VHH binders against D-aminoacyl-tRNA deacylase (GEK1). Designs and how they scored, part 1

All scores and structures are predictions.

Target 1, 317 residues: D-aminoacyl-tRNA deacylase (GEK1), of Arabidopsis thaliana (Mouse-ear cress) (q9zpq3)
Amino acid sequence: MVTLIVATTADPASINPAAALLAMPGWTAGPILPPDIKSFSNKQTRVIQHDRSIVKEDDLDLRWEEATGEVVDEVIFLSRHTAVSNRPALTVHPIGVLHLKDGESPPQGGKPGWAALPSTRIGPWFRLLKKMAEAHGLVPEFEITLEATHHGPITNKPTMFLEIGSTEEYWKRQDAAQVMALLMWEGLGLGGSEEVGKWKSETGKRKVLLGIGGGHYAPRHMDIALKDDIWVGHLLSGYSLPMEDPTQTKTTPGENYIGGNWRQSIKAAFEATKASFPGGEILAHLDHKSFKGWQKKAITEFLAEESINVGKPNDFT
Below, numbering starts at 1 at the first letter of every chain, in headers, positions and changes, except where a header shows other numbers; Kabat numbers aren't used for antibody chains.
ipSAE, averaged over its two directions, is called F for ESMFold2-Fast, E for ESMFold2 and O for OpenDDE. V2 adds 0.75 times the mean of E and O to 0.25 times the DockQ between the complexes of E and O.
[cut] marks letters that were taken out.
The coordinates of atoms that the task and the answers printed are left out; those that the model quotes come from them. Centres of patches stay.

## First folded at step 1 (VHH)

Design a08
Fold by OpenDDE, look of step 5:
Structure a08 (fold): chain B 317 residues (1-317), chain A 124 residues (1-124)
Amino acid sequence: as target 1 above (317 residues)
Amino acid sequence: QGQLVESGGGLVQPGGSLRLSCADAGFTFSDYAMAWYRQAPGKERELVARISSGGSTNYADFVKGRFTISRDNAKSTLYLQMNSLKPEDTAMYYCAAKTEVYSDYGETYTYDYWGQGTRVTVSA
């Protein structure tokens, strides 16, 4: 089984970390993934490079498996991060397109209503990244943050994105690229150390965070994710929870049903999280301050109906 | 439940100044990107200025340094300082709040809340 790292040559925030990683010892040239995707091999890690948009190359995990016969355990994408704030940031996040309805075309890859399997490494690597960034002097210039689920490409195996942002200037930062490379190097145990973030259902803490609500960076969920041995599944920002205001949409007096695709969104995210963390204890954490009263009530009731456990910050210990 | 209420509009002579305020009620102000829009009679509503949750600002081309958008998170209030006002600035001014939808390959703007507007009239 192999870990697939995906880089795009046209994106400095992608190719620079990849190059920095490949500059470390132990890499050899691998096979060409059809039609023209270059690859490199080091132990159980594969780096693949293409020149297309990173969100448009679907099923790279399956394609690799078909071409090489190797089973892909997880996929790690390297990419730039764009933010309205223009603040420097290093980010880790799962992917999916939960904010779109059936029939809508995703502008950034994926498919409507789809949640990828989250990599088990999201939480552990987020913490590791924070430590590394601090040690290498990137903090406080760079914000180390998680991101909510919001784009593709389509994957079939556990997946996460590692991103450098949030402007063109910062996409090109070599020191940031180096830290990302070191994260992958240490996280995957390529230097001989123990890998970080491998899921083992039989040992250790098994609490998995399912973040519900909040903004794109979800700071309240991150506070939980910073705790030792906490695993992270999906993070659903408010925009991934389309809810119809009952005061505006009620056609029948007494009707308490909240319309919108928010139920499906939560369900998809939960199921994907559950699949990535077999035997794990999934706890939904609500960013209460990000919700209106009626939203919070609806979500809470739905979680109960679906037998999804809700956790408060103190439950993640 | 969220509500935005604009104030500070009025009649001013060309070259004069106004300071608009937009007060927030019912949502977490600091988590939202904010914007000022304006709509003159018979014209489309247009962006005047926006400020991200992180404080980054952007202005329409016609502003040309005359206006300044700012926010006070402690007071949950958005401001628009308008200097060197011109007759063509006459419009209803609206404040808007949005959650920021991020993309690695672009940005999406969806406003969740709008104010009722405050009228600005610039006339000699």
Scores: ipSAE 0.021, ipTM 0.370, lowest interface PAE 5.8, mean pLDDT 90
Fold by ESMFold2, look of step 5:
Structure a08 (fold): chain B 317 residues (1-317), chain A 124 residues (1-124)
Amino acid sequence: as target 1 above (317 residues)
Amino acid sequence: QGQLVESGGGLVQPGGSLRLSCADAGFTFSDYAMAWYRQAPGKERELVARISSGGSTNYADFVKGRFTISRDNAKSTLYLQMNSLKPEDTAMYYCAAKTEVYSDYGETYTYDYWGQGTRVTVSA
């Protein structure tokens, strides 16, 4: 059972953290993944490097299994982050394309209405990254943040993205790359310490955050994720919850049906989160101020219909 | 499906002012980066100004100093205050919203929603 770390050679925010990790002890040459993708091995970890777009490399986990015979436990992508604000950031996020309807083509990989299995490490590694970034003098220059669920590629195993942003100058920052490498080194237990963020049968009924609403950087959900021992699944920003305003659509006033893909988005994110956290207590945390009254009513009614428990901040340990 | 609706266009004399508005009819306005684009007859569509979800602004070189982009998240409205208008500013003005979709290729201005536009004509 292996962890795949995926880097692209053309992206300094991807290849530089990978190179920093490979400079640490214990790496040997691994198999070549067709067509010519080099790999490196250290204990349970496999690093692969190639020159194709990371968000368009569908089914890399299955292709690894076919080429090597090794079963993949999870996939971690190293990538750049871009933002309109241009603020420096170190980020962690799950992937999926929840806002698109059947027949629409995702511009940045994935498939319509799909949520990947989220990595169980998202919450624990977000907290570890924050601690490491602080200890290495990257804060407050870099924001350390989660991102809402977005884009591809299509994966079949638990997945997360680790990113450095948000401009060319910061993508190339070697101190940030070193912190990302240290995160992976310690988080995967490669130096001999206990790994961080693996979900085991013994973990039991821990709280798992399913974020509903808010902006791309999930500030209300980050408040929850910063608490000790909180696990993080999918985070659905407003753009993942398309809801048709009944006063401005074909739907007549007083109808209980609210159009848009928001039900499917919540369902897909919940089921993927549940699949990644067997036995976990999944709590939907709503960013209430991000919803109009009719939206909040529709969402809370749907959550009740689906037996998805709602958690207020105090319900998270 | 969210909708963007522009208003405030019209005929104005050179040197005059207009304020364009763009209201959304969809989900939470504050989740999106917003922009104004314009397209003159026979020309390519071009960026005028953008504003991030957090309020940071950027302007095209040709309009900096004359136009101001702003947003009122409580009213779900984007504005473009246009001062010192010139005949060259005559165009169809479009409001756009971007769900911040990120990739290693960085398609910086991929916008998910567009309005139908409001016409601005600057002539005597």
Scores: ipSAE 0.006, ipTM 0.330, lowest interface PAE 10.4, mean pLDDT 84

Design a13
Fold by ESMFold2, look of step 5:
Structure a13 (fold): chain B 317 residues (1-317), chain A 124 residues (1-124)
Amino acid sequence: as target 1 above (317 residues)
Amino acid sequence: EVQLVESGGGLVQPGGSLRLSCAASGFTFSSYEMSWVRQAPGKGLEWVATISGSGGSTDYVDSVKGRFTISRDNAKKSLYLQMNSLRAEDTAVYYCARETYYYDSSGYSYFDYRGQGTLVTVSS
């Protein structure tokens, strides 16, 4: 019933968009989350501002429900994006920690082999963000992009991250913060317009992108995500699909096994995507240029074995 | 243990050429996109080029397009950067980077660069 927006007060890429949103009409004091975390309320939306890192916010959705009695529908985290490239960016992405094996303990939240329920708003808000950034003169300075699925915290409800990157000077950019606030304002319908990106299982276009392969910014999948009315689930880059090259291992005759955690990663991402989009048509889109023939063959065969449909670009129309 | 070892740097005149190499070990090299990043004196890191795991797709920062060529040899677990028509602004320490997710107390990065780098100096 409620949408949680989570900001960290020490991070300008987080607190500045939150503050810009709270400066818009209709906010009142909301419940206090233990021990003394203040919140703000506007219609279905709750903004939480705290001084802890996102790693310490595991199960915030459940903790909100326990403390307030309000059912959480989704969680949106506002965060910085840090890139070694230093390129300015405004990004949207789902979360998960798919590269770790069961029993390993990730230091950055989440849990091994886990993919959170992706927010249904990822695709629609990515498109809206791109339009808003262009209209407000941030393009081409800022790259507007999806990111591949990565990191935690642990969540139990549909989740996405909205980020400003990629260095301290860009994290502080108030024009970027304002665009992120406008995205949330319009996307949640707080100004009276129709909200954007809510899944309704019996109406509308129902094709859902599951991205397989590509780099962290998922360029081939972005081409699909830019199409009107396409929904976006998880996006698995190469680091979520470790595949061991069979030509560089000495195998016994008759063995056709390709090692690595790639199968478990695909299955976890598919199941989380399916859970967020009941009745949706999930199509796995392969970034074919990211894979050698042996990798494509293995992935395609595994998708078939798991009854996961493959979508070519034209299938997303 | 993941290791990335850069080599091939040196002093070169403007307009000259240089070829950098990176030897990779401790991970499934062909499964990862690989990048070159550089750090000019007194500046932050700059992404230079990326190549897909198969080698079929490449991308470059605009300032090096047409002058630099990234390549890889998956059998040798090696990454290369051919640098032609070098300019003074190309002076930097060059690092080989694996595309991955890495998060620590300062933030998260999706490039993992662990070597000492190799210094390229372009000077008359």
Scores: ipSAE 0.011, ipTM 0.390, lowest interface PAE 9.6, mean pLDDT 84
Fold by OpenDDE, look of step 2:
Structure a13 (fold): chain B 317 residues (1-317), chain A 124 residues (1-124)
Amino acid sequence: as target 1 above (317 residues)
Amino acid sequence: EVQLVESGGGLVQPGGSLRLSCAASGFTFSSYEMSWVRQAPGKGLEWVATISGSGGSTDYVDSVKGRFTISRDNAKKSLYLQMNSLRAEDTAVYYCARETYYYDSSGYSYFDYRGQGTLVTVSS
């Protein structure tokens, strides 16, 4: 099995980390993935480079498997991160387009209602990234964060994004790129150290965080994710939980049904998380402050109906 | 400051052709996917086409596939939309838009900047 690292030459925040990684020892040129995607090989790691939008090149895992016969066990995408705050950031996050309805076209890749399998490395690498960033003097300039799920491309294997943000200036930061490269180097055990973030079905803590609610950076969920041995699945921000206000949409006061695709989102996120962490104990964590009373009630009831366990921060310790 | 300025709109007969241009400034043009979006009278904003930063990849809404071609000149920081076989339903204000995804207090956006737009009217 191989880890597939995906970079695009169209994005400095993508190609620079890749280049930094490839500058490290042990890399050889690999096959060209049709039609023209370059690849490099080091042990069980593959780096592939294309020139398209990172969010629009679909099924690279399957394409690789088809082309090479190698089994892809995970995909890591390198990309820029953008934010209104314009604050420097290094981020790790799963992907998906959970909130869209069938027939809608996501502008940033993926497909409606789809949740990628979250990489098991999200939690561990988030923590590792924080340590590395600190060690290399990127903190406090750069904020180290998790992100909520909200874009493609389509993948079929466990997936995560590593992103540098959040402006053009920071996308080009070489020191940030180097840290990302080191993260991948150490995290994948390319230097001979033990890899970080592999899921083992029979050993260790097996609690998996499913974040529900909050902002894009999900600080409340992130607080949990900072704890040792915590695994991280999907994080659903408020925008991934479209809920229709019953007071605005319903003329009949007696119906407790909350419209919107929020149920779909939660279910998709849960199923994907479950698939990535076989044997894991998935605990949904609600960012209570991000919800109105009626939203919280609806979500809580739905989680119960779906037999999804709810956890408080202390339940993850 | 990021600026996008569209031009090339006008009145054209059905079956006719029109080429829209967008002049970009204030950012590294080649680092961004660029899009055309349009808004027909009484309708919402509709995505039309996107081109990758390098220009190597393009995407289109189904209704314009085979008729419209998005292109860019990164040296000139310009985006283009060649529109052929125009139809009445193509009538809209066309906007040049810079693609990005970011989180704000209201949620996320996929376009952070758009131009003032250029009107395309297809009528006999």
Scores: ipSAE 0.047, ipTM 0.525, lowest interface PAE 3.7, mean pLDDT 91

## First folded at step 4 (VHH)

Design n08
Fold by ESMFold2, look of step 7:
Structure n08 (fold): chain B 317 residues (1-317), chain A 122 residues (1-122)
Amino acid sequence: as target 1 above (317 residues)
Amino acid sequence: QGQLVESGGGLVQPGGSLRLSCADAGFTFSDYAMAWYRQAPGKERELVARISSGGSTNYADFVKGRFTISRDNAKSTLYLQMNSLKPEDTAMYYCAATEVYSDYGETYYDYWGQGTRVTVSA
């Protein structure tokens, strides 16, 4: 079974880290996947390079399996990040398109109401990336952060994105690309060290963060993710929790539900997180200040209805 | 500290004007892209206008030059100047904010205001 790393030649924040990784020892040429996707192999790792949109090239895991007969364990995408602030960043995040309803077309790939299986490596690699960026002099110039769950492409195996941001100048930064390559090299154990972030049944009962609310960079959830041995699943910012104001929605008399896709978003994110972390203790961590009173009440009641455990910061040990 | 507050709504006759404001004492708008949305009773929320941190704007087709979005980052205030108001503009108006742009034409708004009501009637 293999780890599939995906890069696009259309984006320097994608291809430059891939090229830096491929410059390290042990790579051999692999097959060309339809339509014209180059590949490279090193131990259980496969790097593929296409020239399309990184978020719209769907099912690369299944397409690898069809073309080669090798079963894919996980997918890692190399991509760019675009911050409004223009501040440089190195980021890690899960993917999904939770804000859209059935029948809507996602402009950023994926499919409506869907959360990908989150990579088990998100938490451990976020912490490793922070240490590596510090050791290589990228901090404080680059922020090292998680991002909330967003966009595609469609995948069928545990997935994460590794990104360099936030402007064209920084997307091209070779020192950032080198640090991302070192993260993958060490994290996958390609140089002979023990790999980082693989989930096993022996790990079970460890705490898995499910982030509920807050902004795109998950500020309240970041405090949790920085703790030792905390695993990270989906992070649902306000974007992924569309809730309709009940005073503005016409409803049948006597009906008091809160509309919007927020229930489905939480459920999909929880189920995907659970599937990636067999035996793990999933704790929903709420960014309370990001919710109006009526939103907080609705979410808290829904979590209880679904038997989704809530964790306070001290519950993450 | 990450919540937005709208003001400036009210009752106005067709053809009239209103200026909406959106502020938060804890927000430094220079890190945010901003938008106005509206929702009429029983309808879905819809985009009215958006503005980047640098001032680039985009408007929904129904605006047809009647509304102007603007921002004052030093005062952490977003504005919507609404002219030539029509009964169809009656809605609750919400401001929204995000820290990221979509690379592919969508913006991830994580923060929303409580809304300010605009009613256009004779």
Scores: ipSAE 0.460, ipTM 0.748, lowest interface PAE 2.4, mean pLDDT 89
Fold by OpenDDE, look of step 7:
Formats: sequence, structure tokens, C-alpha cells
Structure n08 (fold): chain B 317 residues (1-317), chain A 122 residues (1-122)
Amino acid sequence: as target 1 above (317 residues)
Amino acid sequence: QGQLVESGGGLVQPGGSLRLSCADAGFTFSDYAMAWYRQAPGKERELVARISSGGSTNYADFVKGRFTISRDNAKSTLYLQMNSLKPEDTAMYYCAATEVYSDYGETYYDYWGQGTRVTVSA
């Protein structure tokens, strides 16, 4: 099995980390992925570089498998991040389009109502990234953050994005690119050390965070993700939980029915998370302060109906 | 984190004015781009105006200079001054907040208010 690292040739936040990684020892030229995607090989890692939009190139995992016969076990995308605050940041996040309903066209890839399998490396690499960034003097200039689930492309294997933000100036930062390269190098064990964040059928602490609510960066969920041995699945920001106020929409089928695609979103996120972490204990964590009372009640009841366990911060220990 | 709470809606005559407010309740207001949306009965929710964290503004075509979106980061408050109101402006008005811009201009609103009702009628 191989890990695919996907980079583009137009985004500096993709170009520079990929270049920094490829400058490290052990890389050889790989096959061309049809029609014209270059690749490089190092042990069980493959770097591919395409000139399309990072969010529009779908099914790269399946395409690789078909072209090479190699089984892809995970996909890592390199991309830029744009924050309203313009603050520099290094981010890790799962992908999916849970904020759109069926029939809508996603402008940033994926498909409505879809959640990718989250990479098992999200939590561990988030912590490792923070440690590396600190060690290399990027903190406190750079914030180290998670992002909520919010875009494509379509993938079929466990996936995560690594991003540099938040403006063009910071997309081009070489020191940030170097840290991202080191993250991949160490995280994948390319230097001979043990890889970080691989899910194993081991006994012990196997708690997986499913974040529900909060902002895009989900600080309350991040607090949990910083804990040792905590794994991270999807994070659903408020935009991925469209709920209709029952006081405004009297056309609801029942007195307690809350309209919107929030149910499907939670379920899709949960199922994808569960699939990535077989044998894991999935715990939904609610950012309570981000919800209105009726929203919290509805979500809590739905989680119970779906037999999804709810965890408080202290349950993630 | 926080929530948004709208206020200032009410009943006004055509040609009248209202000033809507949206108060932040628990998030870093200055880190968010803000927007006003409205939804009239039987219609889809539509953008009225947007304002960046730095104060850059954008308005829907129907505004035509009648409305002004502004923000006070020190007070963590968003405003919508509405002048020359018309009956077609009757709607529930919502404020929204986002931390992220997409490369394609899509907006992900992390927070929404409960709405404040504006009714323009003779």
C-alpha cells in the first residue's frame, strides 16, 4: 500500500512543501499518471504533481490504483489556506461537503452531502505539526489549527489536507514549507523513524473525536485534539449543520421536527469517521455555546436516536 | 464560542428608515467577515450586504445605495442602516459571520442570528 501526496504546480503553498519534501533523500522518478501527472517515489510514499485545481481533480486514489496496480491507503493534499483574519497559519483538516444538499453544485469540489474518509493521521499530525512549528520558531507567528470539513475533491480513501495560510505572503513562506515537509517526512517514517498516526488494531485508548458545532477552526474541538492519544475524524462547523428554526417554518411534519440537512450531515460524517477507525470509540463532542437551545436539543436527541455516543471534554482522556 | 443576536426590526412606512444591529456573543468579532441576509415569505434567503474584517463592503443590486452596512469591532456589533425602505424590503433579516474565504468566493458562515423582522407597509 502507498500514501499519495498530491501537489499542484500553481499554488505556492503546494509547490514549496512538495519541493522541500522531494529535496530530501530517497526520491526517484515515478510513473506518469494519465494523462500527464508526474510522480515521485520514496518507499511507500508517492508524490504526484498536477496543474489543475487541487479541489477539482477527483478520484486520484482510484486512478493511481488503476494505473499502477498499487493500493492506495491514504491521500494527503497540499494547499493554501485563506482566512478572513489574514493571520499566518498551518492547518490540518478532513474533507467533505456537508454544507450543501443534494442537487447543489459545489464550487470547491466534492459532492453535496458527502464526507470523505478522514485520515487517521489528522489528530496525531496536528499535534506533531504544533511541536515542529514550535521547535522551528514559527510559533507564535503561525497559528497551528484544525479546520472543519468543507470542500473536495472526491476521494475514496482516507484523506487530509495540509495547508499554509493565510495570505499570498505566507503561502510562499519557505520556512513554513520546510516544516510541512518535515511533518510529512517524519510522519510517514521516510527517514527511518516510526510513522505517526497509523491506525492499528491495538488495545488501549482508541477514542475518536467527531466534532459538532463551532466555527471553522473549532477551538473547543482543537482543545480535545491536543490531548495525547486522541484521534480525530470529521469536524462539522455551523455551516455544515443547516437547521430550520421551527418558529419560522411552520411547515414541519411534527411539533419537534427540525428541518434542514443537519441530520444527513451528522450521519455522513459519523459513518465516514467510523469507517476510518474500525474498532474505535467514536465520541461526538458538541460545542454547546455555538448552539441555540433548540438546536442543541435537536442534535442531542438525534445522536441518541442514531446511537452515537456523546463525549464531554473529560471523556477524551 | 458565540452566537449572533439581531435587533432593530419593526414596522415602518414606505420611505422610512430602520437601523438593524447584530451583537456578537462570544467569538472574536474582528476575525470574522460579516453579512446581512434577508428572507421574505415564500422566497429564498438572499444576500443584502457584506463587510470584511477590514471594513470593505459589498451590496446586492437591489440595495441601490439605500442601505449601509458597517461594523464596530470595539463593540463587537454589526449594523445595517436602511433608508428609503420599500414594501418589497419586508423580510426577516439575518446576520451571519464567517472566518474563511474560499478561492472561489464561496462563503461558509459559521454563525447565524435568529433574525429580526422588518415590515414595510403603508
Scores: ipSAE 0.626, ipTM 0.829, lowest interface PAE 0.9, mean pLDDT 93

## First folded at step 7 (VHH; from n08, 19 letters changed)

Design k02
Fold by OpenDDE, look of step 8:
Structure k02 (fold): chain B 317 residues (1-317), chain A 122 residues (1-122)
Amino acid sequence: as target 1 above (317 residues)
Amino acid sequence: EVQLVESGGGLVQPGGSLTLSCAASGFTFSDYALAWYRQAPGKKRELVAGISSGGSTVYMDSVKGRFTISRDNAKNSVYLQMNSLRAEDTAVYYCAATEVYSDYGETYYDYWGQGTLVTVSS
């Protein structure tokens, strides 16, 4: 099985980390996937390079498998991040499009209501990234963050994005690119060290965070993710939890049904998370401050109905 | 608790003016881009105006020159000055906040207000 690292020359935040990684020892040229996708090989890692939009490049994992006969274990995409705050950032996040309903067209790839299998490396690499960034003097200039689930492309294997943000100036930062490369190098064990973030179901139940609520960067979920031995699945920000106010949408007197696709979103995220972490203990964590009272109640009740365990911060120890 | 609370809506005659306000609390207001959306009966919600953290603004074509979006970070508030109102401006207006930009508009808005009704009628 191989890990795919996907980079595009159209994005400095993508190609620079990839180039930095490829500058490290052990890489050889791999096959060219039609029409012009380059690849490089190092042990069980493959770097894929093209010049197109990453979020529109669906099913690269399957296409690779078909072309090479290699089984893809994981996909890591390298990309830029754009934040309203414009603050420098290094980010890790799962992918999916849980904020859109069926029939809607996602502008950033994926498909409505879809959640990818989250890479098991999200939590561990987030923590490792933070340590590396600190060690290399990127902190406090760069914030080290998680991002909520919010875009594609379509993938079929465990997936995560590594991103540099948050403006064009920072997308081009070479020191940031170097740290990202080092993260991949160390995280994948390319230098001979033990890989970081590999899931082993036989080791017993381990706690997996399913974040519900909060902003895009999910700071309260991130606090949990900083804890040792915590694994991270999907993070559903407010935009992935479309809920209709019952006071405005009630068609039938007495019904307390809260409309919107928030139920489907939670379920899809949970199922994908569960699939990536077989044998894991999935714990939903609610960002309570981000919810109105009626929202919190509805979500809590739904989680109970779905037999999804809820965890408080202290439960993730 | 995160809140966005709109105010200022009401009934106004064609050609009239209204100022909508949205008061935010429970999050770092300055780190968010803000927007006004509106939804008329039987129509889809649409972006009316947006303002970045730095103060850059965007408007839908039909409101350009008539509407002005502004923000006051000290007051954690965003405003929509609406002049020369038309019947077609009748809608529920919503305030929204996002930490990330999207080409799709409302896609990544974390927080929404409850809305305020603006009715333009003679």
Scores: ipSAE 0.688, ipTM 0.856, lowest interface PAE 0.8, mean pLDDT 93
Fold by ESMFold2, look of step 8:
Structure k02 (fold): chain B 317 residues (1-317), chain A 122 residues (1-122)
Amino acid sequence: as target 1 above (317 residues)
Amino acid sequence: EVQLVESGGGLVQPGGSLTLSCAASGFTFSDYALAWYRQAPGKKRELVAGISSGGSTVYMDSVKGRFTISRDNAKNSVYLQMNSLRAEDTAVYYCAATEVYSDYGETYYDYWGQGTLVTVSS
């Protein structure tokens, strides 16, 4: 089974980390995938490079399997990040398009109401990235953070994005690209050490964070993700939780019905997280301060209805 | 506690003016881009105007030249000055905030206000 690393050739935040990784020992040329996607191989790892939109080039895992016969275990995308603040960042996040319902067309890839299987490596690699960035002098200049679940492309295997932000100057930073390459090198065990972030359901800590609410960088969930041995699934910011204010409703046929796609979003994110962490203890962690009272009430009632356990910070040990 | 609180809505005659305000709390306002959206009865919510952290603005076509978005980082507030109001401007207006620009299409808004009603009629 192989790990696919996907880069795009026109994005320096994508191609530069890929190039830095490929400069390390052990790479050989691999097949060319249709239409013109070059590949490189090292042990269980395959790097592919294409020139189309990284969020819209769908099903690369299945297309690899069809072209080569090799089963894909997971997909890692290398991309850029654009923060409103323009502050430099190195980020890790799962993907999905949870705010849209059937029939809507997502402009940023994926499909409506869908959450990809989150990579089990998100939590462990976020912590490793923070340590590596500190050791290589990128902190405090670069913020090291998770991002909430967003965008495509469509994937069928556990997926995460690794990103460099937030402006052209920082997308091109070679020291950041080298730290991302080192993260992948060590995290995948390519130098011979133990890989980082494989799921182990039989022993050890099995608690998996499902983040509910907050802003894009998940500040309250970050406190949980920094704890040793905590696994990270989907992180639903307010973007993924569209809720209609009941005081603006003129007619409400049901009992205190709260409209919007937020229920489907939570359900899809929970099911995808559960699928990535068999036997895991998934705990929904609410960013309480990001919700109005009516939102929090609706969400907690829905979580109970769906038998989704809620975790307070102390429950993540 | 994160809040966006709109105010300044009301009844106004066609051709009139109104200023909407949105007061923000619970996050670092200067790190966010702000937008005004509106939703008329039976219609989908639509972007009216947006303003970046650096002050760059965007407007929907039907409001260009009539509406002005502005922000005051010292007061943690964003404003929508609406001039030459028309009946089709009748809607609930919502303030929204995000800390991420889209690389790949539409912008992700994590926080929304409760809305303020603007009615344009004689």
Scores: ipSAE 0.497, ipTM 0.789, lowest interface PAE 2.4, mean pLDDT 90

